# VHH binders against q84jc2: the designs that were tried, part 237

Target 1, 232 residues: q84jc2
Amino acid sequence: MSKMRNLVEEKFLEFYESWVIQLELYLHQLLIAHNNNTMSETELRHLISKLTTHHKAYYTAKWAAIREDVLAFFGSVWLNPLENACSWLTGWKPSMVFRMVDRLRKSRVVLVEAQVKKLEELRVKTKFDEQKIEREMERYQVAMADRKMVELARLGCHVGGESVMVVEAAVRGLSMGLEKMVKAADCVRLKTLKGILDILTPPQCVEFLAAAATFQVQLRRWGNRRHYVTHS
Below, E stands for the ipSAE of ESMFold2; O stands for the ipSAE of OpenDDE; V2 stands for 0.75 times the mean of E and O plus 0.25 times the DockQ between their complexes.

## First folded at step 15 (VHH)

Design lg29 (framework vhh_8fcz_2; at its last look DockQ between E and O 0.87; V2 from the best seeds 0.00; counts 0 for: pae E 2.02 > 2, SAP .669 > .668)
Fold by OpenDDE, look of step 15:
Structure lg29 (fold): chain B 232 residues (1-232), chain A 126 residues (1-126)
Amino acid sequence: as target 1 above (232 residues)
Amino acid sequence: QVQLVESGGGLVQPGGSLRLSCAASGFTFSDHAMSWVRQPPGKGLEWVSGISGSGGQTAYADSVEGRFTIIRDNDKKMVYLQMTSLKTEDTAVYYCARFPYSELWEYLTSGSFDYEGQGTQVTVSS
């Protein structure tokens, strides 16, 4: 059943599709840069900056959209089932990027001891922050499952003027809470990303960003193929 | 089998123009973003321009921005690079590049870029 997309979903879908396409073009740049040992540090930094700006644009758009309808991001229609399955609080799980770094370390990326130490510290911090958010989520879920919410749900089934107001208020409250959590999660993502980029050298940053973009692009493509196969 | 055949290169004076062409075959052309890359003498491979599968989005290296235009014809399975205001620094072998999605990780980890084409030489000289 094609979920009726609301306006927020439609707008963000369009944005995201364009954003991913642009990401792919950046990926081409990153991949070439990765193999170009003649690029200056300045050039690499510039490329990195372009990518970071691109990512910032995503969050800017996301945050604008969640202000309107945060629920749209829970079950994002612009993502395929695989992408959604890999999502944590409407995005990538921050701690996942460390696995990516680990994978790169097993290939071409050589980290010095100081970098390894800093990354580990960042990993610990990131995990802590994730857990904190998860705890908040749990509290939120418990609170939502209380008698009031049950009553609200019951009221929602009864179309009455006063009941509608109560339901709307409750939904607003819920949305506000979710928005807060999503923003918190995004902050952790951004902090983690920044942290990694601060630890890595420009060439390593390029590799990391290439890996991240590759993962995202492949995930989308694989997910789309599977989705079409199952629904054709 | 994927094939990319570049053409249109040549000798041109500074300030001149060239149009490169790339004929693609062996894959779903419209589903893939395409790029032009170049290898200047004695330098590494550098990205020049890219175009989305639909052709709706384009990107350029700063060094060629405003001078080069990438376009594609999905019906003909062609990618073009219109180069204007050519500079000596633009001298390079130009390649049309497709990054196969299935091999992105391999490329990233192995560092080997398999150029499907032979490239086309562009020489800008007075």
Scores: ipSAE 0.872, ipTM 0.956, lowest interface PAE 0.5, mean pLDDT 90
Fold by ESMFold2, look of step 15:
Structure lg29 (fold): chain B 232 residues (1-232), chain A 126 residues (1-126)
Amino acid sequence: as target 1 above (232 residues)
Amino acid sequence: QVQLVESGGGLVQPGGSLRLSCAASGFTFSDHAMSWVRQPPGKGLEWVSGISGSGGQTAYADSVEGRFTIIRDNDKKMVYLQMTSLKTEDTAVYYCARFPYSELWEYLTSGSFDYEGQGTQVTVSS
């Protein structure tokens, strides 16, 4: 059955379409910058700041929207099916960004030993935080199923205003728990991003941000080219 | 085949104006974001301005913000850069650049990519 779009979904769809187009323009700027050996550190840091500000604007808009409807971010209407399939708790999986760093290290980015050690420490912490969130989500889902089972059994034996109130409380509890978990995941994403950018030099940050934006832009374009991937 | 042909450059005094044009062919023009990039004497390529495929969103380097305007005409397959209040620091060869969607990873990892076109010279001097 097709899903109705609510006001939150329509507003965020419009925001996201604009946001990803602007990311493309920033990506073009990053691609030019990574080939320009005459840019000053100040110019590079300013470009990096533009990218981090753009990502912060995404989370600002997202957190406002999840206060109204967290479920909109599970199977989002503003993402194509490939983008949705790659989501971990409504966004990119924090540990996966280290694969981009590893890829760049094999081709373009030269890291000194101190940077390598710091990145490995961050990767381990990021994976630990991911797994902690995954375990908490599993426990929460089990607790919600048990709570719902008890409440539904009582509802099946009784009919009245108390039954509606119990169901509404259970639904509200689920939504609040999901919002908490989404925000926790977003905090891991932001801490991981900040950690990587703090370890890398400004030119290396430009390379990393270009790789991250490339992945996001290409995922959107390939997922939208269904004629080529679904047409035999 | 993809072709981008820049024109409209010239010699102007500081404070003057120029309009650069870029004629595009060989691809679905409206599907591609476009940028102007420039190469000042003795320096690497600098991004100047960009415009979305539809033309609805634009972006500018800080050094040209408020002075340059990027415009596209998808019916004529043209990109323009209207430059005003020109400074000697704007002296460069200006290139029209297509966003390289199909070759993004190769551009990023190989360490090289070429933009199409020969560029157009803008010289701002007294």
Scores: ipSAE 0.573, ipTM 0.853, lowest interface PAE 2.0, mean pLDDT 83
ESMFold2 (binder alone), look of step 15: mean pLDDT 83; pTM 0.846

Design lg3 (framework vhh_8fcz_2; at its last look DockQ between E and O 0.89; V2 from the best seeds 0.79)
Fold by OpenDDE, look of step 15:
Order: structure tokens, then C-alpha cells, then sequence
Structure lg3 (fold): chain B 232 residues (1-232), chain A 126 residues (1-126)
């Protein structure tokens, strides 16, 4: 049975599908640019800018959506199970991108010592920020696992019995907290991405962005294939 | 086996028009975005245009935006590139490109791009 989708889910699903399709087209550009040593720095920067703008558009849409229903993102119906399994607080885990950089370093990307140092510093900072968010999440979960949450659960089990207002208030409170956490996580993602792009040269940025896009596209395709095979 | 066969190239004067065609086979055509790329003389391969699997989205390089139009026919497994207002700098061998999703990492890491087609020569000259 297909999950019942609310309006936020439907809208975001449509957006995301379109967004991913566009990402694939950008990926083609990135892949070609990756192997084109004749492209000027200006051209590369322009391509990078297009990609960064595309990513910014995602977060703009996401933040608008989470304002309406943050809970929709904690079971993202627009993602397949594999994508969801790889998600951390409704998105990619910031520290994961460093593994991607490491993989690129083992292939064609040659980093100078200064870049390596800066990346390591950024890695440490990113990890710290992730942990901080996780701690806050734990704190939040503990705080919510009180009488109020018990009451919420109790009320949720009794359709029509107790005050809808109380339930709504409780859900709102929960949602607000989650929204804060998601935004915090997204900030770390954006900061991390910016940090990496600031450290890398334009050609390296293209390689990195190509790798990232490749990962996203492949993850989605692999996940979709598996999902259809198991549920067909 | 994946096959891409480009055609429609030729000699044209500046300001002229050409329509390139690409016949695709050997893969699920509608599931793959397609691109046109070109290699000018003495230069590297450059991306020209792309179209989504459904054909609903298209993108263009800045250098060809407003002059070129990419279209696909999924029933015929064809991709087209309508070129107008051609310039001398558009002179290149044009290739239809499909990126195999399963091999993207290999492509990215190896730096080797295997063209499935022979390309079609476009020469813009007075």
C-alpha cells in the first residue's frame, strides 16, 4: 500500500523529482568539464555557481516545506528506502563528504599540503558540529519522553476521545524542536559544502561536485531498482 | 551493445542552420538523459546541451543558449539538436552522449570517456 501523502509531501515530492532530474543534467556538464582541461577558470566557476545555486534552491524549498510540516521529512516519501537509510537528520551527513574527498584524492585529485590541512580542520569542525547537534537531539528526545509525550501518545491512541487542542499543541511543540534541529543540520551541511568548495580549486570543485551528484543519482537509481524488485 | 549514431553535420555559412540527429540503441532510452557534446579543433570536449529522459527538461551551454534546441523522440529513440545562427566557433565534431549510470564512478576516476558514436562534423565557414 502506498503511504498516504499529505499536501506538503506531494508538493515536495514533485519538487524533488524535478530537482533530481535537473541535477542529472548538471552532472552531465560536470562530467564533461571534469575531463576538459581547456575550460577556463571563468567557465568552471560559472558551472560551479550553477550547481551551488541549484543546491541552494533545494534548501530554500526544504525550509519552506519544513515550516509547514517538518515531520514530513522524517519519513521522506520522496526518497526510496536506501536513500532514507543513508540520511542523517533529513539529509546527507555532513562528515560523509570528506570520505568522498578522500576517495577523489586516491584517484585524480591532487591536493597540496595546505589544502589537506584546511580540509582536516574543516573535518574536525564538521564532526564537532554533528556531535553537538546529536547531543541536542538526545537532549530533546529525553525532554520529550516525559509525561507530556506519554499523554500525547495516549491521546493519539484514542481517536476523538480527548482534547484535540492538547494534542495539537503537543505536536506543535515537538515540531518546533525538530525544525530547529533540521535547520541546524542543514546549516552544518551548507557550511561544510562551502568550506570544501573554498578550499578546492575550480577544477577540483568540479570533480567534487561531480562525485557528489554521481553519488546522489546512483543512490537513487540503485535504491529504486531494488525497491521495485522487492515490491513488484 | 550501446550504439549512438550521429548525423546531420556539414558545411554551413555563418548564420546558417543545421539539424543534428542521433540514433540510439542498446539501452532503455527513456530512462537516460541525453546530451550533445562537441570537440572543437584543438580543444577539449565541451558540453553543449542536455535533455532529461522524458524530455521535460533541457539545458544549454551559455554559448549556445537561444540558438540551439535539443529535442528527443523516445518512440524513435532519437535525439536532435537544432542549431541556428551558427557561428564559426561552433565548428566542431558533435557527439551524442549517454552517461552510463553504473559506470559513472569509473568515468570520474579514470578520466576516460568512451564515445559510443563517431560524431558528426559541423563546419561553419564563410
Amino acid sequence: as target 1 above (232 residues)
Amino acid sequence: QVQLVESGGGLVQPGGSLRLSCAASGFTFSDHAMSWVRQPPGKGLEWVSGISGSGGQTTYADSVEGRFTIIRDNDKKMVYLQMTSLKTEDTAVYYCARFPYSELWEYLTSGKFDYEGQGTQVTVSS
Scores: ipSAE 0.843, ipTM 0.939, lowest interface PAE 0.5, mean pLDDT 90
Fold by ESMFold2, look of step 15:
Structure lg3 (fold): chain B 232 residues (1-232), chain A 126 residues (1-126)
Amino acid sequence: as target 1 above (232 residues)
Amino acid sequence: QVQLVESGGGLVQPGGSLRLSCAASGFTFSDHAMSWVRQPPGKGLEWVSGISGSGGQTTYADSVEGRFTIIRDNDKKMVYLQMTSLKTEDTAVYYCARFPYSELWEYLTSGKFDYEGQGTQVTVSS
């Protein structure tokens, strides 16, 4: 990482720490709300809107940062090793979010047949979009390998400004391709979340958002605890 | 063992002010986000406000935003709720609550909220 890349990482680390802390505060609110059967639909929809706005703010900041340094999001300094190990193209894997819905159905949430059918249709579409992105990423990996062989041959023969210009253009091309793929993956994530929230009732949405935030907070705490340094 | 002791409640008139206090012990206070939660008569628990472990981030329910302020003092292990422009709708028992890190999955699956203290009664009436 260059000095400029470290600046991007430092700025996003500060943003992400604040963003996760706010998610914890929203999670506390969700935990209280999922037990309160006297909340109006308007109040529930407003809480759901706060959570969706919070998630959109993450992607807004991420997409701005990716413009400067997409590689910072592959093995991020603001995530612990467990969180990084669970990443698929710089985030959670879209198809895995349906495990959260499945868990809720086994314990608290009763879905009508129409909801189950719509969720299964969305699950299939999400997996299809996910696989399409994986195939496109594999094509980039093959192209990158071929480019590496060409660049190694040129590097062995070239010195001076023209060689620097060719390398800079190649790096810019690879970065722009990765940016496109990461944004495509993020769009699948957002579309999947919106689809789930549109199918569920407002109380069910609160249950889902609480479960999703719980998983994210627990993953962070578990990963941090295992790697936390103490002096006693 | 964890203990949260709420105080500062009482009878106030509409438009009045009140400051609630919460004394915490038995856990690493600065590592936990804290919230104020209330239970109005005949209704379920309602989240009021939250504050991060460091005190750097706060959030409020829409019904109290601009009127209530949550504050913490990590040295004294205290959480406060400054209440102004009180309305009759604010009448409730108020509890402070620790973010339930170790009970998250149990709380989520059981549907029970376990608050640690007895709460403090706030009554807003003429």
Scores: ipSAE 0.678, ipTM 0.884, lowest interface PAE 1.4, mean pLDDT 83
ESMFold2 (binder alone), look of step 15: mean pLDDT 82; pTM 0.845

Design lg30 (framework vhh_8fcz_2; at its last look DockQ between E and O 0.02; V2 from the best seeds 0.00; counts 0 for: pae E 18.6 > 2, placed apart)
Fold by OpenDDE, look of step 15:
Structure lg30 (fold): chain B 232 residues (1-232), chain A 126 residues (1-126)
Amino acid sequence: as target 1 above (232 residues)
Amino acid sequence: QVQLVESGGGLVQPGGSLRLSCAASGFTFSDHAMAWVRQPPGKGLEWVSGISGSGGQTTYADSVEGRFTIIRDNDKKMVYLQMTSLKTEDTAVYYCARFPYSELWEYLTSGSFDYEGQGTQVTVSS
């Protein structure tokens, strides 16, 4: 069953498609940088900055869209089912990046002890923040289910002017809560990303960002293929 | 030195087809994955497609998946991009690129590519 797209979904879909295309370009640049030992630190930093700016642009667009319709981001139509399945509160789970770092450590990236220590500290902090958000989400869900959803269900049986107002208010409240949670999650993502990039050297940052971009692009491609196979 | 020479571009109507060619020299062709990238007017470069050294693996940008096909001839040291169902948004200068690795997965994880050719103009317009 095809989900009907609203204006927010359509706009964000267009944005995201363009954003992903640009990400693919950056991925290639990152890979070039990784394999090019002639690039200066300044050049690497510039590339890293471009990527970070690109990600910032995503969240800027996301947050603008969320203000209009946060629900659109739960079951995002611009993502395939696999991407959605891998999403945590409308995005990547912050703690997952540490697994990525661990993979890099086992293959290409040599971290000094100080970096390892800082990364572990960041990992713990990130997990804590994730858990905090999850707890808040659970609390929110319980509260909404017990209060607003019940009210909404009851009001659904009584269509009247006053009832409509109450329903609208309840929906707004729900949306506001969700928006808050999503923003909180995004903050953790951004903080985690920033933290990692601050710990890593420019060359290591390039490798990390390349890995992250690769994962994202491959996940999308693989998911799209699977989706087509499943529905063809 | 590595040389990549693109050709085959032109003007085509939406829905039309073009086949781009890239002649490679200056390196062991079969040992390197190859790719196509493009630069739309007023936009930055975009990755389009890649093919492993052996030709056994191919990958495509989402925007061209199902419409474009990348092929290589290692005997002739050529890489091709068959473009079908062309759209106006496909308008760009297309460049051939060389990867330092033979396999796409290796490239995707650690690789790089070089594109030093002049590119070939593809214009899709009604």
Scores: ipSAE 0.007, ipTM 0.248, lowest interface PAE 11.3, mean pLDDT 84
Fold by ESMFold2, look of step 15:
Structure lg30 (fold): chain B 232 residues (1-232), chain A 126 residues (1-126)
Amino acid sequence: as target 1 above (232 residues)
Amino acid sequence: QVQLVESGGGLVQPGGSLRLSCAASGFTFSDHAMAWVRQPPGKGLEWVSGISGSGGQTTYADSVEGRFTIIRDNDKKMVYLQMTSLKTEDTAVYYCARFPYSELWEYLTSGSFDYEGQGTQVTVSS
């Protein structure tokens, strides 16, 4: 049945729903910290550490799940159609996070010249890493098309040789290649996040993390209302 | 100054085809997602199609999906709308629109387009 969920999808749906609920609770703490002029640097660093740990837990769970079924992460049952449409290789596009930093700079976050230079260097590196992954994905897709053509030719040479085993081998090859690319994309996401948090001061990190969590929660809520005509 | 100039509209019979063009100037074209919106007679604006700054993501209204294709050429700073299987309901003034951002999903957080052209009339009637 095309809409039935397998074990990986069921387990990750349960994990993700709990993970998002906890993210929303951390967002509340981030918003309180954002508005509280008396929070210590130690309190801010602790909150930032909780968010970092929460994000690492997401990727730990994700990487375990993609070993079992990477295809579940392309059109995920735990995401609404808008969230899926906004995905770049199963997640947020690393270079786009800098638009969030830019918006914060326009409102309240004051960055010194050294921070601005480091952020621009990171933006360029992040875009370079994205482009490298996109080129590798293109080459992989070409190689998979050629490999699929070879497998289809073998099927054509054996009338009645179209077997579940050959189809499963082609799917397995695609899955392994996609797993590699998804992990590479996730590494760029983690490196970009860490890089931003290393450049920003603790109060600035809180503002950034609050904006990022707000966007993720809003994207989920907006997409669940199904009142728009956007596609991907 | 930002300028968007639409062209290619006209009178077409039902089932026909038409290609709209939009020439952009005055901004870094590839940094901006673009869209086609339309205004049917006596109605407000409605979304037709959108395309990310790179051209890598496209979206279509349900009413035009499978019939319309949005295309961009960042070297020539052009956006196109290839329309096929036109219906009388497609009759409208079509506008080219620019977003202040390059990714279509940013609509949710950053709002709608910030510039549009003067429009080109498409009339589908027998």
Scores: ipSAE 0.000, ipTM 0.118, lowest interface PAE 18.6, mean pLDDT 78
ESMFold2 (binder alone), look of step 15: mean pLDDT 83; pTM 0.843

Design lg31 (framework vhh_8fcz_2; at its last look DockQ between E and O 0.05; V2 from the best seeds 0.00; counts 0 for: pae E 15.6 > 2, placed apart)
Fold by OpenDDE, look of step 15:
Structure lg31 (fold): chain B 232 residues (1-232), chain A 126 residues (1-126)
Amino acid sequence: as target 1 above (232 residues)
Amino acid sequence: QVQLVESGGGLVQPGGSLRLSCAASGFTFSDHAMGWVRQPPGKGLEWVSGISGSGGQTTYADSVEGRFTIIRDNDKKMVYLQMTSLKTEDTAVYYCARFPYSELWEYLTSGSFDYEGQGTQVTVSS
């Protein structure tokens, strides 16, 4: 069922579509860089910077949008069901990137012991932060369910002016809480990303970012696929 | 080292057909899913199709579904993309891609692929 889009959804959809297109362009550059060992460190750093800036732009836009309607990001209409299914608090789960790094290590990325140690430390920290947010979310959900949601349900049967005000207040409260959670999650994402990029060398960063971008693009494509053929 | 060499591109009219070829070397071919990506003029990289290491699974972008067919010959270490009912929108440089794993879903989870070739130009124009 096509979810009816509100203004925030429409605007962000447009933004995201453009953003993804640009991401694909950067992915191409990353892949070229990855396959071409002739690029200087300066050039690699520049490319990394472009990607990081691009990601920052996403969160800037996201945070602006969530101020208006955070609920739009829960069940994002600009994402397909697969993308949504893979989302944790309206985005990628921070701890997931470590699995990506692990896979890269098994393939082509060679990390020195110091890097491995730092990554493990970061992994632990990231996991802790995720859990903290999850606990807070659970607390929030319980609190809301016990009070405001029940009230909302009860008020749904009443069309009085006072009831409307209460409902609005409850919705606002809910939204504020969710916004806080989303921002917290995004902070963990950004910190984790920054942490990884700080640990990796420029060539490794390029590989990581390429992998991440590829994952995002392919997830989208896979999720949008209409047909998958298995040949027996 | 991994080498991927694309060929078969050209100029074709809308509704026409082309067959792209990719010659792969420098790795165990059957251990990797293979695919095609393309870059239209002025646009970003677009994934087109993938085929598992064994060739038993194939997937396509919605934009090419039903028109393109990807096949591979593991003995020859070749990947092919049969393109039919070509549209102007299919105009792009096409690149052969190597996925890190043999299964397409593994690729999706790993989020990486390689291509080193110069690509082959496909131009669809009346």
Scores: ipSAE 0.007, ipTM 0.245, lowest interface PAE 8.8, mean pLDDT 84
Fold by ESMFold2, look of step 15:
Structure lg31 (fold): chain B 232 residues (1-232), chain A 126 residues (1-126)
Amino acid sequence: as target 1 above (232 residues)
Amino acid sequence: QVQLVESGGGLVQPGGSLRLSCAASGFTFSDHAMGWVRQPPGKGLEWVSGISGSGGQTTYADSVEGRFTIIRDNDKKMVYLQMTSLKTEDTAVYYCARFPYSELWEYLTSGSFDYEGQGTQVTVSS
């Protein structure tokens, strides 16, 4: 409805589409690095740095867009229905990445005892931070479920009056609280990612990043399809 | 021992309805996301629907959204798939699946389930 809302959503949709395409290109590089030993440790660390920078670029763009209109993000118009169903406060639940690490560990990634200990410590810290955010989220649960009322209040601010000003103040207060929560959650996501990459060796980081990118690319591709067909 | 037992399949006319059931036992039911996949005649497996361990998140393939509803009852350890407006393209063996974790995303990365049942046949034909 509003011009600002449409512009923010359109701009971020264009960014996100380009971002996923570039992620797919990085995925191809990760898979090549995973399958052979032609890359030196320095080259692997450079590739890992590119992925880290790519993820930081996502959050930079997201935070700029959230500053303009956080409410647009709680119905994630740039995410397909499958991606949105897997979303916790506009993104992956921070501790969910440890399930991916656990799966890789049991299948093909060998971790030494020191790494396992450090990963467990990071997992506990991440879960603690999640619990803090979940308690804060409950303060806004009714507001998020009642998003229709908030949207009508924002539309109504084009019509003057004291009741409109009171509604505008309530909407701004809700938006500020939600923006704070989303940024807090994103900070936990970035710290957790950085922590995992610091604990893993470069070849292990490549395998982890490949799994994460595969998942995100497949979620995008699969959710965008009209029909799902397999060759089995 | 983990067991998943599907039931409720059968022959229906296009536009008809069916309700599939999955009885689960041998594990902490609420710790696992559950889902339905199907195998049409002569084709591979196709994801249909999923539901998180708590039941708070559901997903559907584009081809079934608006027509199918996934429901879980953690007290009875049951998963259901309510199917309406059935089409001939919905003809398949439907499998109840357990995912290793409580969240839905891991089906896509593994390419396989933690456990699946024997399946129940749904045939949509005039």
Scores: ipSAE 0.000, ipTM 0.136, lowest interface PAE 15.6, mean pLDDT 74
ESMFold2 (binder alone), look of step 15: mean pLDDT 83; pTM 0.849

Design lg32 (framework vhh_8fcz_2; at its last look DockQ between E and O 0.73; V2 from the best seeds 0.75)
Fold by ESMFold2, look of step 16:
Structure lg32 (fold): chain B 232 residues (1-232), chain A 126 residues (1-126)
Amino acid sequence: as target 1 above (232 residues)
Amino acid sequence: QVQLVESGGGLVQPGGSLRLSCAASGFTFSDNAMSWVRQPPGKGLEWVSGISGSGGQTTYADSVEGRFTIIRDNDKKMVYLQMTSLKTEDTAVYYCARFPYSELWEYLTSGSFDYEGQGTQVTVSS
């Protein structure tokens, strides 16, 4: 009944399942830590480092898989070059993480005015980087359409076998450009995470990381057909 | 109803060994990651170790890594903590814990943690 899933997708799904299971165990540690007022700053920073390392491991594995086949991370909509719509490249929009911070402020986390100012500055920078990626993607889609038409016209191509080399070259060009854009989006996600953790105090970082892990774990339980897009 | 029953604690000399047990009932045991937590005298709860629902992955606090081993038996609905090379700093009441997926957000916002079991006392003293 089920269609065969490509090898890159299968390997990444196996990695992702293991990664989320480990995140769940770290979540238990975070949930206990956020209720413990006797933990030292050193203990908290070590726990924060474990979570940071775990998140970096996710992107390391994702980037290795993207080098093998970036198209495995996109649906059929990327095979339609006339569509000028792209939600976000293989993940949550980086600035969405600030809604998690805002939610925590309404509940448990009290920020001093200096932190609030720095978080707003980071939010603006993150949105600027997002918009830069969106503009580059739009430019890339236009350029790809123009170059594809010129290549086909110059080779006198038809749908048959003589067109295969031009189509394969266009697919390789698309894949290289998409890999660059996905990595750029992931870099914005990592820089935003790092920036938030630098602004928050260690106890506040524990609260934030616990909320983020809770969201990831709950998304896994609620399900998503493309597992590589269920995290932020 | 959900029940977690800890046992196996006692008085032990530094360098000694103990094996704690936790009997679980009232929920689908194999679907739940489990943790051991402890309450040292005069301190808040400390997380000690965790194990995935399948038992395939484990994680340990730095202070116990290499000395403690968490194990589960899903057929018997048991989780264990094998403790070796015990130190006086390991003196605490030990609890087993689970965090139901439906209650994760409540734990984050409540600022409190409810024990499901009575715990078991471990005392490391010469």
Scores: ipSAE 0.685, ipTM 0.894, lowest interface PAE 1.3, mean pLDDT 79
Fold by OpenDDE, look of step 15:
Structure lg32 (fold): chain B 232 residues (1-232), chain A 126 residues (1-126)
Amino acid sequence: as target 1 above (232 residues)
Amino acid sequence: QVQLVESGGGLVQPGGSLRLSCAASGFTFSDNAMSWVRQPPGKGLEWVSGISGSGGQTTYADSVEGRFTIIRDNDKKMVYLQMTSLKTEDTAVYYCARFPYSELWEYLTSGSFDYEGQGTQVTVSS
C-alpha cells in the first residue's frame, strides 16, 4: 500500500533524491581522486569542502523539514526498508563511521599512532553521546507511555471537538520532544564527522568520504533492488 | 560485457573546440551516472565532468567549469563532452567512465580502476 505522503514528505523526497544523485557525482570525483596521487593538498581540500558542504545542505534541509513535521522522519518514505533498517534516530548511527575507518585501516589507510589515539578518543566520546541520547529517548518514551499516551490513544477513538484539541496538543508535545532528540542526534553526527575529518589527512579524508558515499549509494541501490524484487 | 568507446579527440589550437563522444554498451545506461576523466602526460587521472543517469544533473571540475559541457543521450547510449576554449593544460587522454557500484569497495581497497575504454587523445598545441 502506497503510504499517503504529506507535503513535507513529498518535498523532502524530492530533495533527497536530488541530493543522492549529486552525492553519486561527488563519489565519482572522490574515487578518481582516491587513485590520483598527483593531486595537490589544495585540490583535495577543495574536494573535501565540496562534500562537506553537500552534507551540510542535507542537514539544513532536514532541520527545516523537521520543524514542520518531525514525524515524517520516523518512517522516512524517501528511504527504502534497508536504509530505514540501518537508521538510528532518522539517520546514520554516529559510531558506525568508526567501523568504516577501521575497515579502511585494514586496506590502504595507514594511520599514525597519534591519529589512532585521537580516533579512539573520538570513538569513546561519540559512543557516550549516543548513549546519552538513547537514555533521553528512553526517558521520553517512558514519560509518554504514561498518562498522555493512554489518553491520546483513548481520545483517538473518540473524535470530538475538545478531544481533537487535546490530541493535537499531545501530538505537538510529542513532536517537540522528538525534534529535540533528532537534532541532538544530528549534532552528534556532525561532530563526529568533523572530528574524523580533522584527524585524517586530506588524502585519508578523501578515502573516508569515498567509503561513506559508497556505502550510502550501495545501501540505497541494494535496498531498492530488493524492494522491487519483493514487490514485483 | 561493458564497453565504452571514446572518440572525437584530435589536435587543436588553444582556444579551439572539440566534441568527444562515448558509446556505451553492456549495462543499463540510464541507471548509471557517467563521467569523463582525463590523464595528462606524466600525471594521474583527473576527474573532468559527471552527469547523472537521467542527465538532469551535471558537475564539472573547476578547471573546466564554464568551458566544458557534458551531455548524454540515453536513447543512443551516448555521452558527450563539448570542450571549448581549450587550453594546453587540457592535453590528455580522455576516458569515459562508469563506476560499477558492485565493485566500488574493491576499487577503494585495491586502488585499481579498470578503464573499459581505450580513451581518446586530445592535444592542445599552437
Scores: ipSAE 0.831, ipTM 0.933, lowest interface PAE 0.6, mean pLDDT 90
ESMFold2, look of step 15: ipSAE 0.684; ipTM 0.890
ESMFold2 (binder alone), look of step 15: mean pLDDT 82; pTM 0.840
ESMFold2 (binder alone), look of step 16: mean pLDDT 81; pTM 0.826
OpenDDE, look of step 16: ipSAE 0.812; ipTM 0.925

